# VHH binders against Uncharacterized protein MJ0448, part 23

Target 1, 256 residues: Uncharacterized protein MJ0448, of Methanocaldococcus jannaschii (q57890)
Amino acid sequence: MIKILVDNTAYKKFFAQHGFSALIEINNKRILFDAGQNSITLRENLRLFNEKEGFDYIVLSHGHYDHCDGLKYVIENDLINGKVIAHKDAFLDKYAGNRYIGIDEEIKEYLLKKADLEIIEEPYKIDKDIIVSGYVPREYEYEMEEFQCIKDGKRVKDEVNDDMFLIAKGILITGCSHSGIINVVEYGKKLSEIKGVLGGFHLVGVSDNYLNRIVDYFKSQDFWIMPMHCTGFKALTKLSQLNNFVYGHVGKIIGI
Below, E stands for the ipSAE of ESMFold2; O stands for the ipSAE of OpenDDE; V2 stands for 0.75 times the mean of E and O plus 0.25 times the DockQ between their complexes.

## First folded at step 15 (VHH; framework vhh_7pa5_2)

Design t4 (from q4 with T101V; at its last look DockQ between E and O 0.91; V2 from the best seeds 0.00; counts 0 for: pae E 2.02 > 2)
Fold by ESMFold2, look of step 15:
Structure t4 (fold): chain B 256 residues (1-256), chain A 120 residues (1-120)
Amino acid sequence: as target 1 above (256 residues)
Amino acid sequence: QVQLVESGGGMVQPGGSLRLSCAASGFEFDDYRMSWVRRAPGKGPEWVSVISWSGGSTSYADSVEGRFTISRDNAKNTLYLQMNSLKPEDTALYYCARDEVWYESGFDYWGQGTQVTVSS
């Protein structure tokens, strides 16, 4: 099953925060997909779910603080039982404009020096039912906030090549879809049958034309969507009108 | 309750230095990214600098890069801004803020501000 641990919206007793995290439990494996942005929110929501055990895998959807810095809790409480899976670019110094948005340096240092870190570029199978995408090809035009990173001492455009998703038994889980949500879903279809798509679609600040194209795209699909986190209010008002829309929030549990 | 209290502002001549402090209480300070934000007379807010929870990752607006240094002491729940080579255009109310989202409201709690005036 899939439990939403961190999101911008919370239901009932749970805590909301800008960020994303989901717990996937299947085939006796516990997988943490992203960790949100701080220790408190992840800790408290895990406690409210009565989740006490560590994780066999941790998957980082990309190297932004609102997906990774909740690892402070995981590291400080010795909850990493196995591998951490990420793309190498997750560890670059990353910026939105001049504002640093990358992973906290102390967390980076731990992951690079102490963790059992599995750096991937290609699709990676955790199990017959669980695939991590690796790099997402950018075959469809999309709108993306202009990000920057440091490579070889130079500030350059960050294409967020580290953007990855996970599929568990046909449920596609995405952090922010910085590759463009259509690119994410279409690549996911090449890897697995898709029954549902959940997570951040990153439609904050996109043009009306692009947003309408996204709405039309999902209207024609035979799977459900649960857009959360960085999808944005305007996009949610339009996507929520689709027949295949599902309302997502911290506390949501998806059976798989 | 969340409290952020800035101090250390004042009048200084161009080329001078000031060190701002922000005392934090009512929350787990070492679990949050923190920013300095400033507001010049008659202007909207301008982000100045951000620091990650551990203090290991920082960044600055172009206008202050190389002159200002953000730091934190998590044992004392205090955020700092060392401002060197001050210019008249640095004149502003300086706020300590909890940094949450880079592309929306951005900051969920603010202090009252401390005035910095750079003038001959």
Scores: ipSAE 0.660, ipTM 0.872, lowest interface PAE 2.0, mean pLDDT 94
Fold by OpenDDE, look of step 15:
Structure t4 (fold): chain B 256 residues (1-256), chain A 120 residues (1-120)
Amino acid sequence: as target 1 above (256 residues)
Amino acid sequence: QVQLVESGGGMVQPGGSLRLSCAASGFEFDDYRMSWVRRAPGKGPEWVSVISWSGGSTSYADSVEGRFTISRDNAKNTLYLQMNSLKPEDTALYYCARDEVWYESGFDYWGQGTQVTVSS
């Protein structure tokens, strides 16, 4: 099953924040996909789900703080039982304008020096039913905010090459979809059969033309969608009109 | 109840220095990114600086880079802003803000502010 641990919207007593995290439990494996932006939200929501055990795998979708800094809780409570999977660029200092939005330095240091860290750029199979994407090809046009990062000591444009997703038994889980949601899904289709797509679609601030293209794209798909996190209200409003739309929030449990 | 109380503001001459403090209470201070924001009269709010929860990562607006230093003491639940080489254009009400998102105005709590006036 998949439990939504962190999202911008919460149900009942669950905590909400800007960020994303999901717990994936299949084939006797516990996988934490992202960790939200702080310890409190992750901790409390885990508690509310009665989750007490550690994680066999931690997968970071990309190196923004609203997906990773919640690892503070995981690290401080020794809940990492296995591997941390990330792209190398997740550890770059990242900026929106001049504002640092990368992973906290202390978390970076721990992951790089103490964790069993698996750096990937190509698809990585955890088992027969679980695959992490690696780098997502950009075959289709997409819109994204301008980000920056420090690379080789220089501030440069960040293409967010560290953007990754996970597929578990045909359910595609994406953190923010900086690669463009169509690129994410189409690449996912090459890796596995897709029966559902959930997570942040990163449609905040996009043009109406692009949004309409995304809506049309999903209208023609045969899988269900659960847009969350950075999808944005405007996009959610339009996507919610589709027959394959499923409302997502913290506290949601998806069977797989 | 979440509270943020700024202090350390005042009047200084150009080239002078001030150190601002922000006392935080009512929440787990070390779980949040913190920012300084300032508002000059007749202008909208301007983000100044941000610091990650551990204090290990910081950044600054171009207008203050090299002159201001943000820091924090999590044991004391206090945020600081060391302001050096102050300029008249730095005159503003300075706010301590708890970060939630990196968007403009992506803060869920603000203090009442402390006034900084740079004038000859």
Scores: ipSAE 0.872, ipTM 0.931, lowest interface PAE 0.5, mean pLDDT 95
ESMFold2 (binder alone), look of step 15: mean pLDDT 82; pTM 0.823

Design t5 (from q4 with E100Q; at its last look DockQ between E and O 0.86; V2 from the best seeds 0.00; counts 0 for: pae E 7.8 > 2)
Fold by ESMFold2, look of step 15:
Structure t5 (fold): chain B 256 residues (1-256), chain A 120 residues (1-120)
Amino acid sequence: as target 1 above (256 residues)
Amino acid sequence: QVQLVESGGGMVQPGGSLRLSCAASGFEFDDYRMSWVRRAPGKGPEWVSVISWSGGSTSYADSVEGRFTISRDNAKNTLYLQMNSLKPEDTALYYCARDQTWYESGFDYWGQGTQVTVSS
């Protein structure tokens, strides 16, 4: 079962917030994929779902504040029962232009010093039905906003090498797809049969030509898509016309 | 019932300093990134600075970096902006804002603003 805990759109009683988070419960494992951007939204939506238990795994899709800073709630309430899985670059100081967009420093410090942190770059199996991708190879051309980070004291281009996704029983869950959504899906196909793709496709601000290519790509696929978060309104107006489109929002429950 | 109330604006000479405050209420202040945003006469909003919920990470627009310092006191639910070496182009109505998103105009709550005027 997959529950959408944080997204830019919410259904009825749930709270919307810029960011992403999903709860996956399968095979006696509770996995939190991202945590949104703040404690109160994550806390209240968990409460509205009657979710009280901690998490056996926490997976960080990448090191941006709107995916990680809801961990304040998780940390302060001792809800981490097991491992936190991330790529090493998730913890870099990250910028969009001059705006800091990385993980809050207090959360970063806790994760690096106190958490049972599992740093990965290659695919990581949580069990037979659950794979975290690790680094996503960039085999197909894609468009992405220019990001920067600090490496070895220097401001450099951030290719967001920490971008990764999770597959649970053929459902691919992505935070923002900063690797390019076609790269995400094509790599996912190498790891598992794909039955559905949900999360942020990061199509806000892309060229019309690239957007049309993405629409054509998904039109030909035999799986459903649930684009959310950073996908953007313009992209949604086109993707929603596809036969395999599913409307996503906080409060959505996906059976697996 | 989110409320943000700015204060500390005024008239200063070029090169002067001001310290702005923003009193926050109606929400869990220490759960949110906070920004200062300014609007010069006849212009749209310009982002000035942002601070993470703990205060551990800050960023500034190029036009103010090195001169302005954002800070917060989570025990007092207050956001601050120390403005030094003020220039006439810093003249604007300054708002504190609850910061939400980088890919859309993402400030979901604003104060009424406090006027800063830098002139001889």
Scores: ipSAE 0.043, ipTM 0.590, lowest interface PAE 7.8, mean pLDDT 92
Fold by OpenDDE, look of step 15:
Structure t5 (fold): chain B 256 residues (1-256), chain A 120 residues (1-120)
Amino acid sequence: as target 1 above (256 residues)
Amino acid sequence: QVQLVESGGGMVQPGGSLRLSCAASGFEFDDYRMSWVRRAPGKGPEWVSVISWSGGSTSYADSVEGRFTISRDNAKNTLYLQMNSLKPEDTALYYCARDQTWYESGFDYWGQGTQVTVSS
């Protein structure tokens, strides 16, 4: 099953924040996909789900703080039982304008020096039913905010090459979809059969033309969608009109 | 109850220095990113600086880069802003803010502010 641990919207007693995290439990494996932006939200929501055990795998979708800094809780409570999977660029200093939005330095240090860290750029199979995407090809036009990062000591444009997703038994889980949601899904289709797509679609601030293209794209798909996190209210409003739309929030449980 | 209380503001001459403090209470201070924001008369709020929860990562607006230093003491639940080489254009009410997002003014709590005036 998949439990939504962190999202911008929460149900009942669950905590919400800007960020994303999901717990994936299949084939006797516990996988934490992202960790939200702080310890409190992750901790409390785990508690509310009565989750007490550690994680066999931690997968970071990309190196923004609202997906990774919640690892503070995981690290401080020794809940990492296995591998941490990330892209190398997740560890770059990242900026939105001049505001640092990368992973906290202390978390970076721990992951790089103490964790069993698996750096990937190509698809990585955890088992027969679980695959992490690696780099997502950009075959289709997409809109993204302008980000920057420090590379080789210089501030440069960040293409967010560290953007990754996970597929578990045909359910595609994406953190923010900086690669463009169509690129994410189409690449996912090459890796596995897709029966559902959930997570942040990163449609905040996009043009109406692009949004309409995304809506049309999903209208023609045979899988269900659960847009969350950075999808944005305007996009959610339009996507919610589709027959394959499923409302997502913290506290949601998806069977797989 | 979440509280943020700024102090350390005052009047200084151009080229002078000030150190601002922000006392935080009512929440787990070391779980949040913190920012300084300032508002000059007749202008909208301007983000100044941000610091990650551990203090290990910081950044600044171009207007203050190289002159201001943000820091924090999590044991004391205190945020700081060392301001050097102050300019008249730095005159503003300075706010401590709990950071939630990088979108515009993505802060959920603000202090009352402390006044900084740079004038000859």
Scores: ipSAE 0.905, ipTM 0.949, lowest interface PAE 0.5, mean pLDDT 96
ESMFold2 (binder alone), look of step 15: mean pLDDT 83; pTM 0.835

Design t6 (from q4 with S35N E65K; at its last look DockQ between E and O 0.97; V2 from the best seeds 0.84)
Fold by ESMFold2, look of step 15:
Structure t6 (fold): chain B 256 residues (1-256), chain A 120 residues (1-120)
Amino acid sequence: as target 1 above (256 residues)
Amino acid sequence: QVQLVESGGGMVQPGGSLRLSCAASGFEFDDYRMNWVRRAPGKGPEWVSVISWSGGSTSYADSVKGRFTISRDNAKNTLYLQMNSLKPEDTALYYCARDETWYESGFDYWGQGTQVTVSS
C-alpha cells in the first residue's frame, strides 16, 4: 500500500506543499520515501491519514530541502525505527544559482552522527519486493537544470548523483528524477518488472522537443504513470492525454 | 493570519550599517525557510538572502555576500538582516518573505517592506 503524503496538489482536506513524500507499507515494513519540505505539512497529512507509527526505513531520493526538511518532524518525534538510506552526495551543500537548496544543517548533523545511516551506490534490497536503486546510470540523453554544489571547498556542477528511486512490488517511486525520467524507468526495468511509475518527473523548463520525446516514450509503455511534484503544469497537460495517465495528489492511496 | 512586519530601515551614509528585523506571526515560524528580498526604485524584486528553518544553512546574492548576514531567532519569531558596508546601490525597499519553492516565483507571503536609503 502506498499513500501520497506530500505533493504540490492535495485532495480536499489534505495540505499541499512544494515537495514530495510517500508512505509505503508492505510485508509489515513501513517505509517513508522523502519527507517534503517542512514539519507541519508532513505532521498534519500523517494525522489526517491516522498514521501514528514510526518508520522501519527512510529513503532519501536526493538531498534537496523540499524532499528532506520534513524530517524535522520525524526526528523530533523519534519516528525512525531503523535505517535511513541515502547516497553520500545527498549531504553536499547544494544550490540553484546562489540559492541554497540543500538539507538543513541540523537535519544533516542528526543523520550523519546519530541515525543508522546506510550510504549506498548500488541497488539495495530491503526485502524480496522492495528495491532502492542507488545511483542511476545516465545512459539516455536528458535535460536537467544546472545545479551547483560544494566539493572539496569548490563550487562545481551538481550532477545530482544522489538521485535514487524505490520499487515496491513493481511500482516505481521517484522523487524528482534528476537523472532523467527515461534513465530512471529504464534502470528500474533492469531491477524489476514495472507496473506503474509515480512521483516527480522534473519536466519544468525542458525544451518542447524533449517534452515531446517524454510523451512519446510513455505512450508506448505498458504501465501507468502518476506524474506529480516537479513535473510541471505544461508537461501535465500533455501527459494527461495518455491512456495510461493517473491523476496523483496528496490523499491518493495505491494498492499493491 | 500570516503577518510579516519589517522594521529597522532608515537613512545611512555610505559605509554605514543597519540591522533589519522582521516580526512573524500567524504561522509556525520555525518550520519555514525565510528570505530577504529587495526592490530598488523603479525595479523588480531582487533576492538577497535565504536561511533554513534551524538557521544553520544560509546563502546570499553575490552583490551582498560578505557584507550582509541573515539570521533568525526562532524563540522570538524574528528574522534579521545585518547590513554592513552599505553602498548607494543597496538603496531599496527590503521585504521579509516566506519560502515556498526555489523557483523565481517562490515566496507565498511578503511583508510590507522597510526602506533603506544610502546617500551622502
Scores: ipSAE 0.682, ipTM 0.878, lowest interface PAE 2.0, mean pLDDT 94
Fold by OpenDDE, look of step 15:
Structure t6 (fold): chain B 256 residues (1-256), chain A 120 residues (1-120)
Amino acid sequence: as target 1 above (256 residues)
Amino acid sequence: QVQLVESGGGMVQPGGSLRLSCAASGFEFDDYRMNWVRRAPGKGPEWVSVISWSGGSTSYADSVKGRFTISRDNAKNTLYLQMNSLKPEDTALYYCARDETWYESGFDYWGQGTQVTVSS
């Protein structure tokens, strides 16, 4: 099953924040996909789910703090039982304008020096039913904010090459979809059969034309969608009109 | 109840220095990124600086880079802003703001602010 641990929207007693995290339990494996923005939200929501055990795998979708800094809780409580999977660029200093939006330095240091860190760029199979995407090809046009990062000591444009997703038994989990949601889904289709897509679609601030393209794209798909996190209100409004739309929030449990 | 209380503001001459403090209470201070934001008269809020929860990562607006230093003491639940080489254009009400998102105006709590006036 998949439990939504962190999202911008929470149900009932659960905590919400800008960020994303999901717990994936399948084939006797516990996978934490992202960790949200801070310790308190992840901690409290885990508690509310009565989750007490550690994680066999931690998968970071990309190196923004609203997906990773919640690892503070995981690290401080020794809940990492296995591997941390990330792209190398997740550890770059990242910026939106001049505002640092990368992973906290202390977390980065721990992951790089103490964790069993698996750096990937190609698809990585955890088992027969679970795959992490690696780099997502950009075959289709997409819209994204301009980000910067420090590479080789220089401030350069950040293409967010570290953007990754996970597929568990045909359910595609995406953190922010900086690669463009169509690129994410189409690449996912090459890796596995897709029966559902959930997570941040990153459609905030996009043009109406692009949004309409995305809506049309999903109208033609035979899988369900659960847009969350950075999808944005305008996009959610339109996507919610589709027959394959499922409302997502913290506290949601998805069977797989 | 979440509270942020700024202090350390005042009047200084151009080229002078000030150190601002922000006392935080009512939440787990070391779980949040913290920001300084300022508002000059007749202008909208301007982001100044951000610091990650551990203090290990910081960044600044171009207008203050090289002159201002953000820091924090998590044991004291306090945020600081060391301001050197102050200029008249730095005159503003300075706010401590708890981070919610990196989007513009992505702060969920603000203090009442402390006034900084740079004038000859």
Scores: ipSAE 0.916, ipTM 0.956, lowest interface PAE 0.5, mean pLDDT 96
ESMFold2 (binder alone), look of step 15: mean pLDDT 84; pTM 0.840

## First folded at step 16 (VHH; framework vhh_7pa5_2)

Design u1 (from t2 with Y103H; at its last fold request DockQ between E and O 0.94; V2 from the best seeds 0.86)
Fold by ESMFold2, look of step 16:
Structure u1 (fold): chain B 256 residues (1-256), chain A 120 residues (1-120)
Amino acid sequence: as target 1 above (256 residues)
Amino acid sequence: QVQLVESGGGMVQPGGSLRLSCAASGFEFDDYRMSWVRRAPGKGPEWVSVISWSGGSYSYADSVEGRFTISRDNAKNTLYLQMNSLKPEDTALYYCARDETWHESGFDYWGQGTQVTVSS
């Protein structure tokens, strides 16, 4: 099963927050994909799902606070039972303009010094049904928000090379798709059959021309889509008109 | 009820210093990013500084870098802004804000503001 734990939209009793997190439970494994931005939201939504156990894997889609800083709860309550999987660039100091948007320093310190951290670049199989993408090749043109990071003491453009997705039994889960949602899906197709795509498509602020290309792309696909988080309201109004659109929110449970 | 109460503003000479405080209540303060935002007369809001929940990650607008220092004391539920080498252009109403996202209108709760006036 896949349970949506954090999203900008919540159903009834659940709590909404800017961020993303999903719990994947298959083959006797508990995997946390992202953690949202704070402890209280993740804690309360887990409680409302009656989820009490720790996680065998933590997967970080990329190093922004709204995907990682909910790890405060996980760390403080000793809920990491196994590996944390991330790309090395997740730990860079990251900015939108001058605003810091990276992982909290205390969380970075824990992950780098104390966690069983698995740094990946290439696809990583957790088991036969679960693949983490690693770096996503940028083979298709895409639009991305301007970000910066610090490399070797210098402020440079952040290409968000740490953007990764996870596939669980054909369901592709993405945090923000900073590598471009078409690049995410097309690379995912090389790794597995795709039955559905959920998470953030990061279409907020994109040109109308690019948005129309995205809509046309998904119109032709045989899988369902559940765009959430950073996809943006304008994009959602267009994508919701597609026959394969599914409404996503905190509290949603997807059978797999 | 979420409350943010700023204090420590006032009149100061150019080159002087002030320390702003923001008392937080009604929520788990140590779980949230916090920002200072200011509004000068006749101008819109200007983001000044942000600090992560632990206090270990922070950044500043170019206009105040090197002169202002953001900090927090999670045991006292208090956010601070130490302002040194103040200039007349720092004159503004300063707000403590709970920072949720950098997109569009990204502050979900604001204080009432505290006035800082830098004049000879």
Scores: ipSAE 0.756, ipTM 0.902, lowest interface PAE 1.5, mean pLDDT 94
Fold by OpenDDE, fold request of step 24:
Structure u1 (fold): chain B 256 residues (1-256), chain A 120 residues (1-120)
Amino acid sequence: as target 1 above (256 residues)
Amino acid sequence: QVQLVESGGGMVQPGGSLRLSCAASGFEFDDYRMSWVRRAPGKGPEWVSVISWSGGSYSYADSVEGRFTISRDNAKNTLYLQMNSLKPEDTALYYCARDETWHESGFDYWGQGTQVTVSS
């Protein structure tokens, strides 16, 4: 099953936060996909789910704080039982304008020096039912705000090449879809059968034309969608009109 | 209840220095990113600096880069802003803010602010 641990929207007793995290439990494996923005939200929502055990795998969708800094809780409570999977660029200093939005330095240091870190760029199979995408090719046009990162001591445009997703038994889990949600899904289709897509679609602030394109795209798909996190209210209002739309929030449990 | 209380503001000459403090209470301070934001007379809020929960990562607005230093003491639940080489254009009410989002420049809590005036 998949449990939504962190999202901008929460249901009932759960805590909402700008960020994303999901717990995936299949084949006797516990996978933490992202960790949200901070320890308190992740901790409380785990508690509310009555989740007490560690994680066999931690998968970071990309190196932004609202997806990674919640690892503080995981690290401080020794809940990493296995591998941490990330793209190399996740560890770059990242910026939105002049605002640092990368992973906290202490978390970076721990992951790089103490964790069993698996750096990937190509698809990585955890098992026969679980695959991490690696780099997502940019075959289709997409809209994304300008980010920056430090490479070789210089501030350069960040294409967010570290953007990755995970597929578990046909359910595609994406953190923010910086690669463009169509690119994410189409690449996912090449890796596995897709039965559903959930996570951040990163449609906040996009043009109406692009949004309409995305809506039309999903209208033609046979799988269900559960847009969350950075999708944005405007996009949600349109996507929610589709028959394959599923409302997602913290506290949601998806059977797999 | 969440509370942020700024202090350390005052009037200084150009080229002078001030050190602002923000006392945080009512929440787990070391779990949150913190920012300084300022509002000059007749202007909208301007983000000044952000620091990650551990203090290990931080950044500054171009206007203050090289002159201001953000830091924090999590054991004391305190955020700091060391302001050196102050300029008249730094005159503003300075707020301590708890970060929530960067996309919308969203902060969920603000202090009352501390006044910084740079004038000859």
Scores: ipSAE 0.925, ipTM 0.959, lowest interface PAE 0.4, mean pLDDT 96
ESMFold2 (binder alone), look of step 16: mean pLDDT 82; pTM 0.819
OpenDDE, look of step 16: ipSAE 0.913; ipTM 0.953
ESMFold2, look of step 18: ipSAE 0.754; ipTM 0.903
ESMFold2 (binder alone), look of step 18: mean pLDDT 82; pTM 0.820
OpenDDE, look of step 18: ipSAE 0.918; ipTM 0.956
ESMFold2, look of step 23: ipSAE 0.751; ipTM 0.900
ESMFold2 (binder alone), look of step 23: mean pLDDT 82; pTM 0.821
OpenDDE, look of step 23: ipSAE 0.917; ipTM 0.955
ESMFold2, fold request of step 24: ipSAE 0.732, 0.702, 0.749; ipTM 0.896, 0.889, 0.899
ESMFold2 (binder alone), fold request of step 24: mean pLDDT 81, 81, 81; pTM 0.818, 0.815, 0.815
OpenDDE, fold request of step 24: ipSAE 0.923, 0.925; ipTM 0.958, 0.959

